# VH-VL binders against Ras and Rab interactor 2 (RIN2), part 15

Target 1, 92 residues: Ras and Rab interactor 2 (RIN2), of Homo sapiens (Human) (q8wyp3r787to878)
Amino acid sequence: FQNYLRVAFQEVNSGCTGKTLLVRPYITTEDVCQICAEKFKVGDPEEYSLFLFVDETWQQLAEDTYPQKIKAELHSRPQPHIFHFVYKRIKN
Short names: E, the ipSAE of ESMFold2; O, the ipSAE of OpenDDE; V2, 0.75 times the mean of E and O plus 0.25 times the DockQ between their complexes.

## First folded at step 9 (VH-VL; framework fv_romlusevimab)

Design g1 (from s48 with heavy chain S105T S107Y; at its last look DockQ between E and O 0.72; V2 from the best seeds 0.00; counts 0 for: pae E 5.9 > 2)
Fold by ESMFold2, look of step 9:
Structure g1 (fold): chain C 92 residues (1-92), chain A 122 residues (1-122), chain B 108 residues (1-108)
Amino acid sequence: as target 1 above (92 residues)
Amino acid sequence: QVQLVQSGSELKKPGASVKVSCKASGYTFTDYYMNWVRQAPGQGLEWMGWINTYTGNPTYAQGFTGRFVFSLDTSVSTASLQISSLKAEDTAVYYCARSKFYFGTGYYFDYWGQGTTVTVSS
Amino acid sequence: SYVLTQPPSVSVAPGKTARITCGGNNIGRKNVHWYQQKPGQAPVLVIYYDSDRPSGIPERFSGSNSGNTATLTISGVEAGDEADYYCQVWDSSSDHVVFGGGTKLTVL
């Protein structure tokens, strides 16, 4: 089964670009980072990670987590949370 | 101010039951998972599981799927642990601990209850 | 199931640096959290997400995580730092929280 994951790319002093990725349902955060490094053409992928922005807070996602599972759980709540998956530098 | 206040220590006989309560204040109770952590005398911390305070769904660690029951009373912001058929090996300090509710998992415990000592003796 | 290993004890002279390790298979792929527990007290969070400090935790507490080892570092160790220290992760494959066995820090 194929699925889609919306990911924003954020750089210091640049606009935010989003792409919708076609991914497996059980893709890991590590795999998403690999795809993002290619799609957003970053030269230093080891300095980036996938983050979740929700409730005015940032959470760096550990590499062995499952973004599609996180998205599904966020959507299952009666009061939906506004959230974004963001590929950005770890120390910015 | 976030606070978790647990019920008082208990002395029980084998075969009895006990209910440990954990009353939360200073935050929206249903925004965080409640975890239960056991510490036997002289031993380390042992995660027993958590309860999703929004849905009421518990998750139990492997050794805690039988005699241990997590429950909630959201009207008074209280989580409870019930232990039935008490054994001597259940003698421990039991902690409640709050974790951030980010999407079906608790990641870290930022606030802890003071602990409740349950002593099971013949 | 996922296992975290810690040395059972570490001794450090006052004013020196303590390093408490937490070993786990590919622990660098996980977020590591650390707790301090003094005798008769509940644990207190001192580091979360590998290296972040909660408000009220002194800057001399720091953390790192890469490969198979996470490390809690306490510089300028004081007698008041004597405690048990636990590392903790969440393991995605089992959906379980895992604690290390704990390390007793003694300030000689």
Scores: ipSAE 0.072, ipTM 0.771, lowest interface PAE 5.9, mean pLDDT 87
Fold by OpenDDE, look of step 9:
Structure g1 (fold): chain C 92 residues (1-92), chain A 122 residues (1-122), chain B 108 residues (1-108)
Amino acid sequence: as target 1 above (92 residues)
Amino acid sequence: QVQLVQSGSELKKPGASVKVSCKASGYTFTDYYMNWVRQAPGQGLEWMGWINTYTGNPTYAQGFTGRFVFSLDTSVSTASLQISSLKAEDTAVYYCARSKFYFGTGYYFDYWGQGTTVTVSS
Amino acid sequence: SYVLTQPPSVSVAPGKTARITCGGNNIGRKNVHWYQQKPGQAPVLVIYYDSDRPSGIPERFSGSNSGNTATLTISGVEAGDEADYYCQVWDSSSDHVVFGGGTKLTVL
């Protein structure tokens, strides 16, 4: 596992609004969200979550998942998939 | 359209082996995990495990190690479940099911095979 | 191992609202999916990621998840909704998929 995770803010094409997080391999989505809340200076972190955008599909990541494991699995594919981790507001 | 077509019903004696197949079509076979789910008569759904259709690496649920083997024939987009040393308690309907998400999170089954009934009787 | 608990049965009159619960420790931290199974048929996905609805599933079906309980809600229940319903999650600690015990919905 690599010790970094690129996370975009609000949208996939964030235009340099993304942050590179230094994280351990088995950090949880919950912990990543806490880091994102701080780095992106959101005032209402309870309304935000971490999403995976891959193959034109949005997936909200549960708090007990491992983004680095997901990243590693995606990189293990012979045909690389373009994917993005996005910290954005949950729509209701 | 996505389809999972399973092999026909099986009647076996105790101690025999059976191989259930699941042929996929309508999508890229190697992009999604294939799961196996057992349902004994009158009972609930029981996840048996999955196989990575690209690497061929299987993951077995607790209780489904040893006699249960997942395999692939990617050339024909087919996943198979082999059960050896069959027991009466193996009598059940066996389903193959595609995982919508295969990246280690959000696993759910959006498409199912029609099921294969395996009956083990003396 | 992670365990999901469903009531064995739920009964509802036609036109009324049925609620099927799925209990699990901190289940609100997970994504819950729901399946409908009619006799002699394979299960059908009716809700995924707590509240998302697959195409072809009526708007009468909805889902919610918070705390220790996920709920499948079926409004305006019809006779055709009579079936077994299963909740399902993925447990990251064991890397296992877990099904609830299932709930038989009877339309009175």
Scores: ipSAE 0.040, ipTM 0.777, lowest interface PAE 4.1, mean pLDDT 91
ESMFold2 (binder alone), look of step 9: mean pLDDT 94; pTM 0.957

Design g2 (from s48 with heavy chain K100R G104A; at its last look DockQ between E and O 0.76; V2 from the best seeds 0.00; counts 0 for: pae E 4.8 > 2)
Fold by OpenDDE, look of step 9:
Structure g2 (fold): chain C 92 residues (1-92), chain A 122 residues (1-122), chain B 108 residues (1-108)
Amino acid sequence: as target 1 above (92 residues)
Amino acid sequence: QVQLVQSGSELKKPGASVKVSCKASGYTFTDYYMNWVRQAPGQGLEWMGWINTYTGNPTYAQGFTGRFVFSLDTSVSTASLQISSLKAEDTAVYYCARSRFYFASGSYFDYWGQGTTVTVSS
Amino acid sequence: SYVLTQPPSVSVAPGKTARITCGGNNIGRKNVHWYQQKPGQAPVLVIYYDSDRPSGIPERFSGSNSGNTATLTISGVEAGDEADYYCQVWDSSSDHVVFGGGTKLTVL
């Protein structure tokens, strides 16, 4: 596990809004969201969550998941997969 | 279209072994985990574990270690479950099920095999 | 180990709304998935990620999850909806997939 995590804000194609977070390998999604709330200066973090965009599919990550493990698994796939972690608002 | 086709019903004596196969088609076999789920007669679904179809690394649920072995033949996109030293309580329907697992809560089973009935009787 | 609790059975009249609950400690922090199983058939995914519906599943099926309870809601229940329903989660602590005990839905 590498100690960095790239997280985009609001959308996948926001190259200018992404942040590289220095995080431990066993950090939870909940903890990552707290970091994101601070880094992106959101005023209502309860309305946001961390999402995984991979293979044209959005997945909302539960709070007790491990984004670094997800990243590691995706990198271990036989075929390269383009994926993004995105901190964005939860759908109404 | 995605399909999981399992081998036929099995009738075995106690102490024997059985191997249930699950052939996948319609997708890249090594991009998904293959799960095994047991259902005893009149009982609920019980997750047995999964196997990483690329690395071949199996993960067994508690209670399914020792006599249960997951294996692969990637050349024919087939996952197999072997049960040794069969017991009467192993009588059940066994399902293979595909999942997209990224160490996330999105681990759900979108496609299932038709099930294989294994009956253990003296 | 993480445990999911479902009522053994739920009964509903045709055209009415059925609600099947799935209890778990802080289950709202997880994503819950639901399966329908009819006699002699393999389970079919009907809800995933708490409230998402696979293609081919009627809009009558919906899901919610908060606190300690997830709920599968079936509106306008039809005779064909009679089946066993299972909730399912992935538990990160044990790295196990966990099923509920199942709920038999009877259409009166």
Scores: ipSAE 0.141, ipTM 0.811, lowest interface PAE 3.1, mean pLDDT 91
Fold by ESMFold2, look of step 9:
Structure g2 (fold): chain C 92 residues (1-92), chain A 122 residues (1-122), chain B 108 residues (1-108)
Amino acid sequence: as target 1 above (92 residues)
Amino acid sequence: QVQLVQSGSELKKPGASVKVSCKASGYTFTDYYMNWVRQAPGQGLEWMGWINTYTGNPTYAQGFTGRFVFSLDTSVSTASLQISSLKAEDTAVYYCARSRFYFASGSYFDYWGQGTTVTVSS
Amino acid sequence: SYVLTQPPSVSVAPGKTARITCGGNNIGRKNVHWYQQKPGQAPVLVIYYDSDRPSGIPERFSGSNSGNTATLTISGVEAGDEADYYCQVWDSSSDHVVFGGGTKLTVL
C-alpha cells in the first residue's frame, strides 16, 4: 500500500533538503540511490549512498536491501521509532 | 550489561522432546529479534531462524520448518526453542543470539548465549 | 541458496598479519560480519558492516569487502587469536542469514 519514500539530501555546505519519492514496494536501495542522484542532481553518484538514521545511529544501507521493507519493520512496533532515510556522502 | 543466559545441557533419547531457554537481560527485549543457531560437533554455524520478540511471530530457515518451534515469554524476557521427535542428527550446541528488529543493513549478532548442548543418544 | 566460501585453515607466525577470506557471488553488494569462536565458547562479533569494529575489539582487527571477496585482517597476530572465524551476511532476497564454513586460524 505504501508508494512513497521520504528521502533527505544532506550536503556539508548546503544543509538538508528532502523529497518524497513515488516508489514501488520492492525498490532496492541501489535503485533509490539512482533516483536520488537524478533528483538531487549530483554529478558524482559513486560518492553517495543511502543511510538510515534511527536510534541516534547511522547505518549505510547495502545496495541489495529494500527500504520499504525496512520502513515496514520499523513501523511494526506500537511506539513508532523516529527514523530518516538520508542520501549523503560516504565517509571514508 | 547485556546477557543471554541459556538453560543447561540435555541428554535425551530419540523420539523425546527438549526445550532450550534463553533469558535476556540488560536491554529492551522487544527491540531485538531472537535468533537460534545450531552447531553440530566439529561443524560450522547454521542459522535456524528467528522470532519477532514483539509479535511472537517466528521465521524458520529452510530445513527447520517441522520439528522446531520458537516461542517467547515476554514477561520474563525469555525465548525458547522446542525440538520434538528428537533424532540423532539433532545432537548439537544450540545458541541464541540477538539482532536488531528493523534489519537496516542486514542482520548481525552482537550478543550470544553461552550455548546449550543437546545430545540425542540411546 | 546464497553461499559463502572460506578456506578451512590459515597459519600465521606470531606478530605477522593474517588474512581470512570469505567468497561469495557479488558479496561486495552485501554487508559482511565476522565472528571469532574459541573452542568450547560462543562466537564473538569482531567486525560488522564489512569494516566496523565493536567496542572492546582491538584495532589490529580490520575488514574489507569488494567484488566477490570480503577479508578479515588481523595484524600483529597473537597466540590468543587462535580460533575459528566465520563470515556472515543477511541475504535480503531470501530473508536468510548465511554463515561461511569457518576458518581455523593457527598461530605458530
Scores: ipSAE 0.228, ipTM 0.814, lowest interface PAE 4.8, mean pLDDT 88
ESMFold2 (binder alone), look of step 9: mean pLDDT 94; pTM 0.958

Design g3 (from s48 with heavy chain N57K, light chain S93Y; at its last look DockQ between E and O 0.75; V2 from the best seeds 0.00; counts 0 for: pae E 4.5 > 2)
Fold by ESMFold2, look of step 9:
Structure g3 (fold): chain C 92 residues (1-92), chain A 122 residues (1-122), chain B 108 residues (1-108)
Amino acid sequence: as target 1 above (92 residues)
Amino acid sequence: QVQLVQSGSELKKPGASVKVSCKASGYTFTDYYMNWVRQAPGQGLEWMGWINTYTGKPTYAQGFTGRFVFSLDTSVSTASLQISSLKAEDTAVYYCARSKFYFGSGSYFDYWGQGTTVTVSS
Amino acid sequence: SYVLTQPPSVSVAPGKTARITCGGNNIGRKNVHWYQQKPGQAPVLVIYYDSDRPSGIPERFSGSNSGNTATLTISGVEAGDEADYYCQVWDSYSDHVVFGGGTKLTVL
């Protein structure tokens, strides 16, 4: 769905949890990060970002990007890629 | 391993047409968009647009929507740029460069062709 | 529509640090990529995603991006670093790739 975005939250000391966010198609990565910081109750949100995991590689998404646009492109291929949006710490 | 090999330089008269080819090797051709970048003599880089190598759908930058046509021959992993009704201002080096198709926000060009010089003069 | 502004030239003595800036409105919200172009050659990617290096690019090349300015930093500058350097973003509003005007790095 164009108005839904599944985001996993990765913690260093526990498993990965996920939430399906109700979003508009034009939501930015910055807006998603703000929602994730509140919903996952992160105390240091400046140390986190939204990442894309696809083709066994990680990509940190810039704040002005559109995750729904990326999702649409990934779905447009006949052999769809397995991918995940993950809210996690930026480094180390 | 990854290579983009472009066709040789072209000398043309105004009003003629030219086709610049870019043959890819060392990777799955349809996993990457092919981009075209122009550089006029002594000038900077100018993005002309890209073509989705899987669907064949081109996207043209503003100013390149008329006389410029991107095309593909996927059977030989080749992208082409055709310029019709050539003008003196089309004199430039034309580069092909690849970008991963799902890097919308992160579109960057990791491999470039060697460039093809097109010279338009009377 | 989105514009990237680079100084036209930068001069640095060998062994010193070169800093090449790329200005843009809220560029810190974008991913910035940098290319080196030596005379008569195609551009070569030297930094992507603001600060990542492709394989084969020496560690003395680094990048940063915040606010309205991205910076390519080359420490221990060598004569072989003399080239034109371009910053580049993808502008999500226009769905276009945008290059800066380029900066000529001279080493002396």
Scores: ipSAE 0.246, ipTM 0.824, lowest interface PAE 4.5, mean pLDDT 88
Fold by OpenDDE, look of step 9:
Structure g3 (fold): chain C 92 residues (1-92), chain A 122 residues (1-122), chain B 108 residues (1-108)
Amino acid sequence: as target 1 above (92 residues)
Amino acid sequence: QVQLVQSGSELKKPGASVKVSCKASGYTFTDYYMNWVRQAPGQGLEWMGWINTYTGKPTYAQGFTGRFVFSLDTSVSTASLQISSLKAEDTAVYYCARSKFYFGSGSYFDYWGQGTTVTVSS
Amino acid sequence: SYVLTQPPSVSVAPGKTARITCGGNNIGRKNVHWYQQKPGQAPVLVIYYDSDRPSGIPERFSGSNSGNTATLTISGVEAGDEADYYCQVWDSYSDHVVFGGGTKLTVL
C-alpha cells in the first residue's frame, strides 16, 4: 500500500481543488472524511461524505470501508480503471 | 446481457465429491468477484466466500474452509465450487453471484446463477 | 461475527404498504442491500446502497437505513410481491458478506 490518497473536492474534475492525504493503509472512510473536513474547511461535515467515481458511476462509501484497500484493488487490475475519490455534499 | 449459467443438479453419496460450475457471459469476467452462496432446504441465504477472478485468490467464509474449494478457468469465464467428503448437511442449492471487484459498500450481488441443487443421500 | 436480524414474517393486504426491517449494530454506518426471492427461483437484487433501485425494479420498492435499522418499503403491495426478502451487508471487521435471516412477506 502507498501512504497517500488523492481526494477531490465536490467534483471529479476539480482542477487543483484536490488534496493529497497522507494516510495509513487501514484508515477508514470515516477517518478520511474527518481529514477532508479539516483540509477543505467545511463547516457542516455531517452533510458531506466520501464518494468513489469509477466506470462512470458514483458510489457513496460507507463509513467502515477502507479507501486504500479499494485503491489497491483498482490498481491491481490488468486494465487500470480510472477512478476518483471525491469528498462532496450528500444530495437529498 | 449478463448471464451466469450453472451446471445441473447433482445426486451424491456421503463421502463423495461434487464440482459445481458457473459460466459467465456478457461482461468482462475478471472485472468482478465471483461469490458462492448456499441455501439449505427451507433455510436462508448463506455466503460461502468469493474468489478474485483475476488473481485467483479465494476467500472462504467461516465454516466453509477445508472441504470447499473455489477455482477458475478464465479461458472459458467459468468459476467452480468443489465440495469434498460430502455430508448430508451439504444438501442445498448453491448459487454463484457476481459482485464488484472491490469490497465494502460495493459488495452486492447484481446477477445470480440459476442455482445448482446438490443432494447428498445414502 | 456481525449479525443481521429480520422478522421471520410480515403480512400485508393488497394495496397497502409493507415494511421489512433489518437490524444490525450501527447498521447505518454500512450500506445495506436487499434481495427478493420467490419459490424455486434465484434471488433478485431490488435495492442496493441503502436506497438505490436497479433498472427494472418498480418505484414501489424503496429503502432507508439509519441508526441500527434498515428498512425495505414496498408500497401498493401486489400479489406478485409475495416472496422472501433478505438484507445483506459487508462487514469490514471480518471481511465477510452477511445476510439477514430473511423475511417471508405474505399478501393477504
Scores: ipSAE 0.203, ipTM 0.828, lowest interface PAE 2.8, mean pLDDT 91
ESMFold2 (binder alone), look of step 9: mean pLDDT 93; pTM 0.956

Design g4 (from s48 with heavy chain F101W; at its last look DockQ between E and O 0.65; V2 from the best seeds 0.00; counts 0 for: pae E 4.3 > 2)
Fold by OpenDDE, look of step 9:
Structure g4 (fold): chain C 92 residues (1-92), chain A 122 residues (1-122), chain B 108 residues (1-108)
Amino acid sequence: as target 1 above (92 residues)
Amino acid sequence: QVQLVQSGSELKKPGASVKVSCKASGYTFTDYYMNWVRQAPGQGLEWMGWINTYTGNPTYAQGFTGRFVFSLDTSVSTASLQISSLKAEDTAVYYCARSKWYFGSGSYFDYWGQGTTVTVSS
Amino acid sequence: SYVLTQPPSVSVAPGKTARITCGGNNIGRKNVHWYQQKPGQAPVLVIYYDSDRPSGIPERFSGSNSGNTATLTISGVEAGDEADYYCQVWDSSSDHVVFGGGTKLTVL
């Protein structure tokens, strides 16, 4: 596990809005969201969540998941997967 | 289309062994975990564990260590479950099921095999 | 070990709304998935990630999850909806997949 996590804000194709977080391997999604709320200066963090975009599919990550483990798993696959962690608003 | 086709029903004596196969098609076999789920007659679904189809690394649920072995034949996109030293309580339908997402991202089973009935009787 | 609790059975009249609950400690912090199983058949995914619906599943099926309870809601229940329904989560503490005990839905 590498101690960095790239997180985009609001959308995948926002190269200018992404942040690289220095995080421990066993950090939870809940903790990552707290870091994101601070880094992206959101005023209503309860309306935001961390999403995984991979293979043209969006997945909202539960609070007790481990983004770093997800990243490691994706990197361990035989075929490269383009994926993004995105901190964005939850639908309605 | 994605398909999981399992081997046929098995009738075994106590102490024998059985191997149930699950052949996958319609997708890249090594991109998804394969899970095994047991269902005893009239009972609920019980997760037995999963296997990483690329590394071959299995994870067994509590209660399914020792006599239960997950294996792969990636050349034919097939996952297998072997049960040794069969007991009467092993009588059940065994399902293979594909996990939609990767480790730690919330696993759910989007495709299932048709199930394999294993009956253990004297 | 993490435990999911479902009522053993739920009954509903045709055309009415059925609600099947799945209880778990802080289950709202997890993603809950639901399966339908008819007699002699393999389970079928009907809801994933709390409220998402797979292609081919009618809009009558919906899901919610908050606090300690997840709920599968089936509106306009039809005779064909009679089946066993299972909730399911992944528990990060044990790295185990956990199923509920299942709920038999009877259409009166």
Scores: ipSAE 0.177, ipTM 0.823, lowest interface PAE 2.6, mean pLDDT 91
Fold by ESMFold2, look of step 9:
Structure g4 (fold): chain C 92 residues (1-92), chain A 122 residues (1-122), chain B 108 residues (1-108)
Amino acid sequence: as target 1 above (92 residues)
Amino acid sequence: QVQLVQSGSELKKPGASVKVSCKASGYTFTDYYMNWVRQAPGQGLEWMGWINTYTGNPTYAQGFTGRFVFSLDTSVSTASLQISSLKAEDTAVYYCARSKWYFGSGSYFDYWGQGTTVTVSS
Amino acid sequence: SYVLTQPPSVSVAPGKTARITCGGNNIGRKNVHWYQQKPGQAPVLVIYYDSDRPSGIPERFSGSNSGNTATLTISGVEAGDEADYYCQVWDSSSDHVVFGGGTKLTVL
C-alpha cells in the first residue's frame, strides 16, 4: 500500500514535527505541499517546498514528481535507505 | 574519484552489431543508474534510456525498444550497450552517464564517459 | 512527449552577460539541469536543480526557472565559455529524460 506518506515539518521557531499523511498513490509533490501547508498551518506556503533527505544530502523535489514512487524506489534496495521527506523553507 | 571509461571507437558495416562498454570506478556502481545518450554528427543530445544497476532492469526511451540492449557486469562495474542490425543512422557518439536513483529516477548526469564513436558506412 | 526548446545560437562579447533560454510547458514545475559541451568533448554538468552549481563551476554561472522558461546566465563571459549548452529535465509523466536542442554560445 502506497496510501501513506510520512512528512516532517521543519521550522526554526517550532522545531521538527512529523505527520503521516493519507494520500493517493499518484499524488504529486505539489499536492503534498498543499496538504502540508494546511496541516502545519503555514501562512506563507509559497516559501516552502517538499525536500528529500537521503545519503546525507538534501534535494528539493520538483512539483510534478511523485513522492510515493520515490519512496517505492528507496524501499526496493536490499538495505533500506534512511530517508526523510521534509516540508521546510526553500531558503534553509 | 569518479570515472566512466568507455571502449574505443568502432567502424562497422550496415547489418553488423556493436557493443559499447562503460567501466565505472571511484564509487559504488550499484548506487547509481547508468544512462545511455546518443549524439549524431552535428546534432544534439538524445537520451536512449537507463539501466538500474542493482536489479539489471532497463528502461528504453521511445524509439530505442528494438535493436538496443543495455546490460551489466557488476563484478567489474561495467555497463554495456549492444546495437544489432546496424543502420547508417546509428552513426553517432554514444555516451554513458550516471544519475541518482532517488531524485526522480533519471534526474541529472553528474559524470559522463568520454564517448564512443560508432561509424556505420557501406 | 515533453519538449524543450532552446535558441540555436547566442553571441556575446567578452566580459558581457550571456542568457540562454530553455522553454517548456510549465517548466517552472520541473527541475532543470544544464550541461556545457565543448567541441569533441563529453558534456559537463554546470547547473542542476535550476540554480545549484556542482563543485568546480564558477559563480558566474547561474540559473533560474519560473513559468514556461528556464535561463542559464553566464556573467563575465570568457573565451573558454564557447560551447554548446543543453538544458535537461526529467518528465515524471513519461518517466523519460528530455534534452533541449542545444544552444551554441559564441564569444566574439
Scores: ipSAE 0.264, ipTM 0.825, lowest interface PAE 4.3, mean pLDDT 88
ESMFold2 (binder alone), look of step 9: mean pLDDT 93; pTM 0.957

Design g5 (from s48 with heavy chain G104D G106S S107G; at its last look DockQ between E and O 0.69; V2 from the best seeds 0.00; counts 0 for: pae E 7.1 > 2)
Fold by ESMFold2, look of step 9:
Structure g5 (fold): chain C 92 residues (1-92), chain A 122 residues (1-122), chain B 108 residues (1-108)
Amino acid sequence: as target 1 above (92 residues)
Amino acid sequence: QVQLVQSGSELKKPGASVKVSCKASGYTFTDYYMNWVRQAPGQGLEWMGWINTYTGNPTYAQGFTGRFVFSLDTSVSTASLQISSLKAEDTAVYYCARSKFYFDSSGYFDYWGQGTTVTVSS
Amino acid sequence: SYVLTQPPSVSVAPGKTARITCGGNNIGRKNVHWYQQKPGQAPVLVIYYDSDRPSGIPERFSGSNSGNTATLTISGVEAGDEADYYCQVWDSSSDHVVFGGGTKLTVL
């Protein structure tokens, strides 16, 4: 079975773009960041991380976390949560 | 105002059972996991596990899969810990503490109950 | 199972800076949280996400995390800071919360 993760890319001087990534079910945040660095062609990947935006708050995801598990947890709620995974600069 | 209020201290004999309750107020009970943390006399904090307050699904830490049962009564925003076949080694302070369940990778305990002392002696 | 190692005790004179370490394999890849526990009381969160302070925690409490070591730093130490301090992570591989063994901070 295929798994997908929608990730927005946010740049300092431009709007956001998004890509749907094909990922393994237990991909780590670190691995997602590696994929994002390649897909979005960033030259300084150490300055970026994967973030979760939900409930009007930003959370930087630790490298050994599992975005698909977080997504599943958010979907287990009775009410829909609007959330986004965002690859962006840490100092923003 | 978030508050976790635990039931009173208990003195028990070996082989008995005890139920520690934790009543939550000031927030939506089902938005947070409830965690149980044990602290034996003079010792550090030991995580016992958590319960998903929306689904009722518990997760037990290694060593707490047998005699320890987490449960909920969501109608009164209460989580409970039941310990059966009490042993002297169960003597400890038991805390409830909440954590955000959809950020479990960052899981921290922002609010704690006052603690319930369970003493097991012959 | 993931292990966090803390020194059993740290002593600091009033007004000086206390540093409490939390060692773990690749702990810099994790989010580290810190709790203060005074005698007879429940723990209180003082740092989360390595370096963030909950409301009501003074700026003299700070945290850092890199490599194999996270550090809680308390500048301008006061007698009221005397307590046990615990570091804590969530370990994704075991799906467990892990506490360090605790550090007793003694203010001379």
Scores: ipSAE 0.043, ipTM 0.753, lowest interface PAE 7.1, mean pLDDT 87
Fold by OpenDDE, look of step 9:
Structure g5 (fold): chain C 92 residues (1-92), chain A 122 residues (1-122), chain B 108 residues (1-108)
Amino acid sequence: as target 1 above (92 residues)
Amino acid sequence: QVQLVQSGSELKKPGASVKVSCKASGYTFTDYYMNWVRQAPGQGLEWMGWINTYTGNPTYAQGFTGRFVFSLDTSVSTASLQISSLKAEDTAVYYCARSKFYFDSSGYFDYWGQGTTVTVSS
Amino acid sequence: SYVLTQPPSVSVAPGKTARITCGGNNIGRKNVHWYQQKPGQAPVLVIYYDSDRPSGIPERFSGSNSGNTATLTISGVEAGDEADYYCQVWDSSSDHVVFGGGTKLTVL
């Protein structure tokens, strides 16, 4: 797998608002969030998290998960899944 | 109507081998990982590992390498656990359990087999 | 290896609230799942993603997770809730599923 991760900002299919991150395979969600905070110029990163949108459902990723491993796992499924990593504000 | 149906109880001598099967139905077999969990008498749940039902690649937990083999027969939606060189300490109930993803965001076991009791005694 | 710690037993009177804890280093950074197991039966998922409840599980069951402790809360405890309860996580460092030692809930 390539060492890149496509992350959308705030919403799914945000088009040009997404960014491609060059990340190592074992980078954590926490680390990805830090990168996203910088890339998207978020002033309050503590209010944001990385979400996985797949099969019409949202899942907030725990800080110690590996998004690249998640991506690889989804690609290992027999049926194709359209999924998105989204850096967005946590609902309060 | 997801169901995991396991094979019946087994009584074996030390040194023998046993194969426990887990037949899945009510869903696409290859869309989910199959996990194996051991529970010794009066003890807690112990994860043995999982197998990718699509790729056939097994992952064994520490302590469950060597004598333990996960296998598949996708034509009949069946996962199997084989234990060789059985020991008395292998006496336990063995469960198969389905999981959608192996990461902690969704790595939970939503459906379980009924369990298979394996007794190893002289 | 990652370790989950549960109290061996918890007792509660009928109608009261039971709280079963699951301790782990920075467990709040993980997602915790909970299972109920009655004697002679297979485990049943009762909470996933820390606080989500599967269909068919009563609203009396709830979960929380923060810091170093996850908690399964059972309000209005009934006699039928007497069982063993296990917490579970996936440890990213070892790529292992980890169960707690289990907690026996006794309804007095």
Scores: ipSAE 0.049, ipTM 0.787, lowest interface PAE 3.9, mean pLDDT 90
ESMFold2 (binder alone), look of step 9: mean pLDDT 93; pTM 0.954

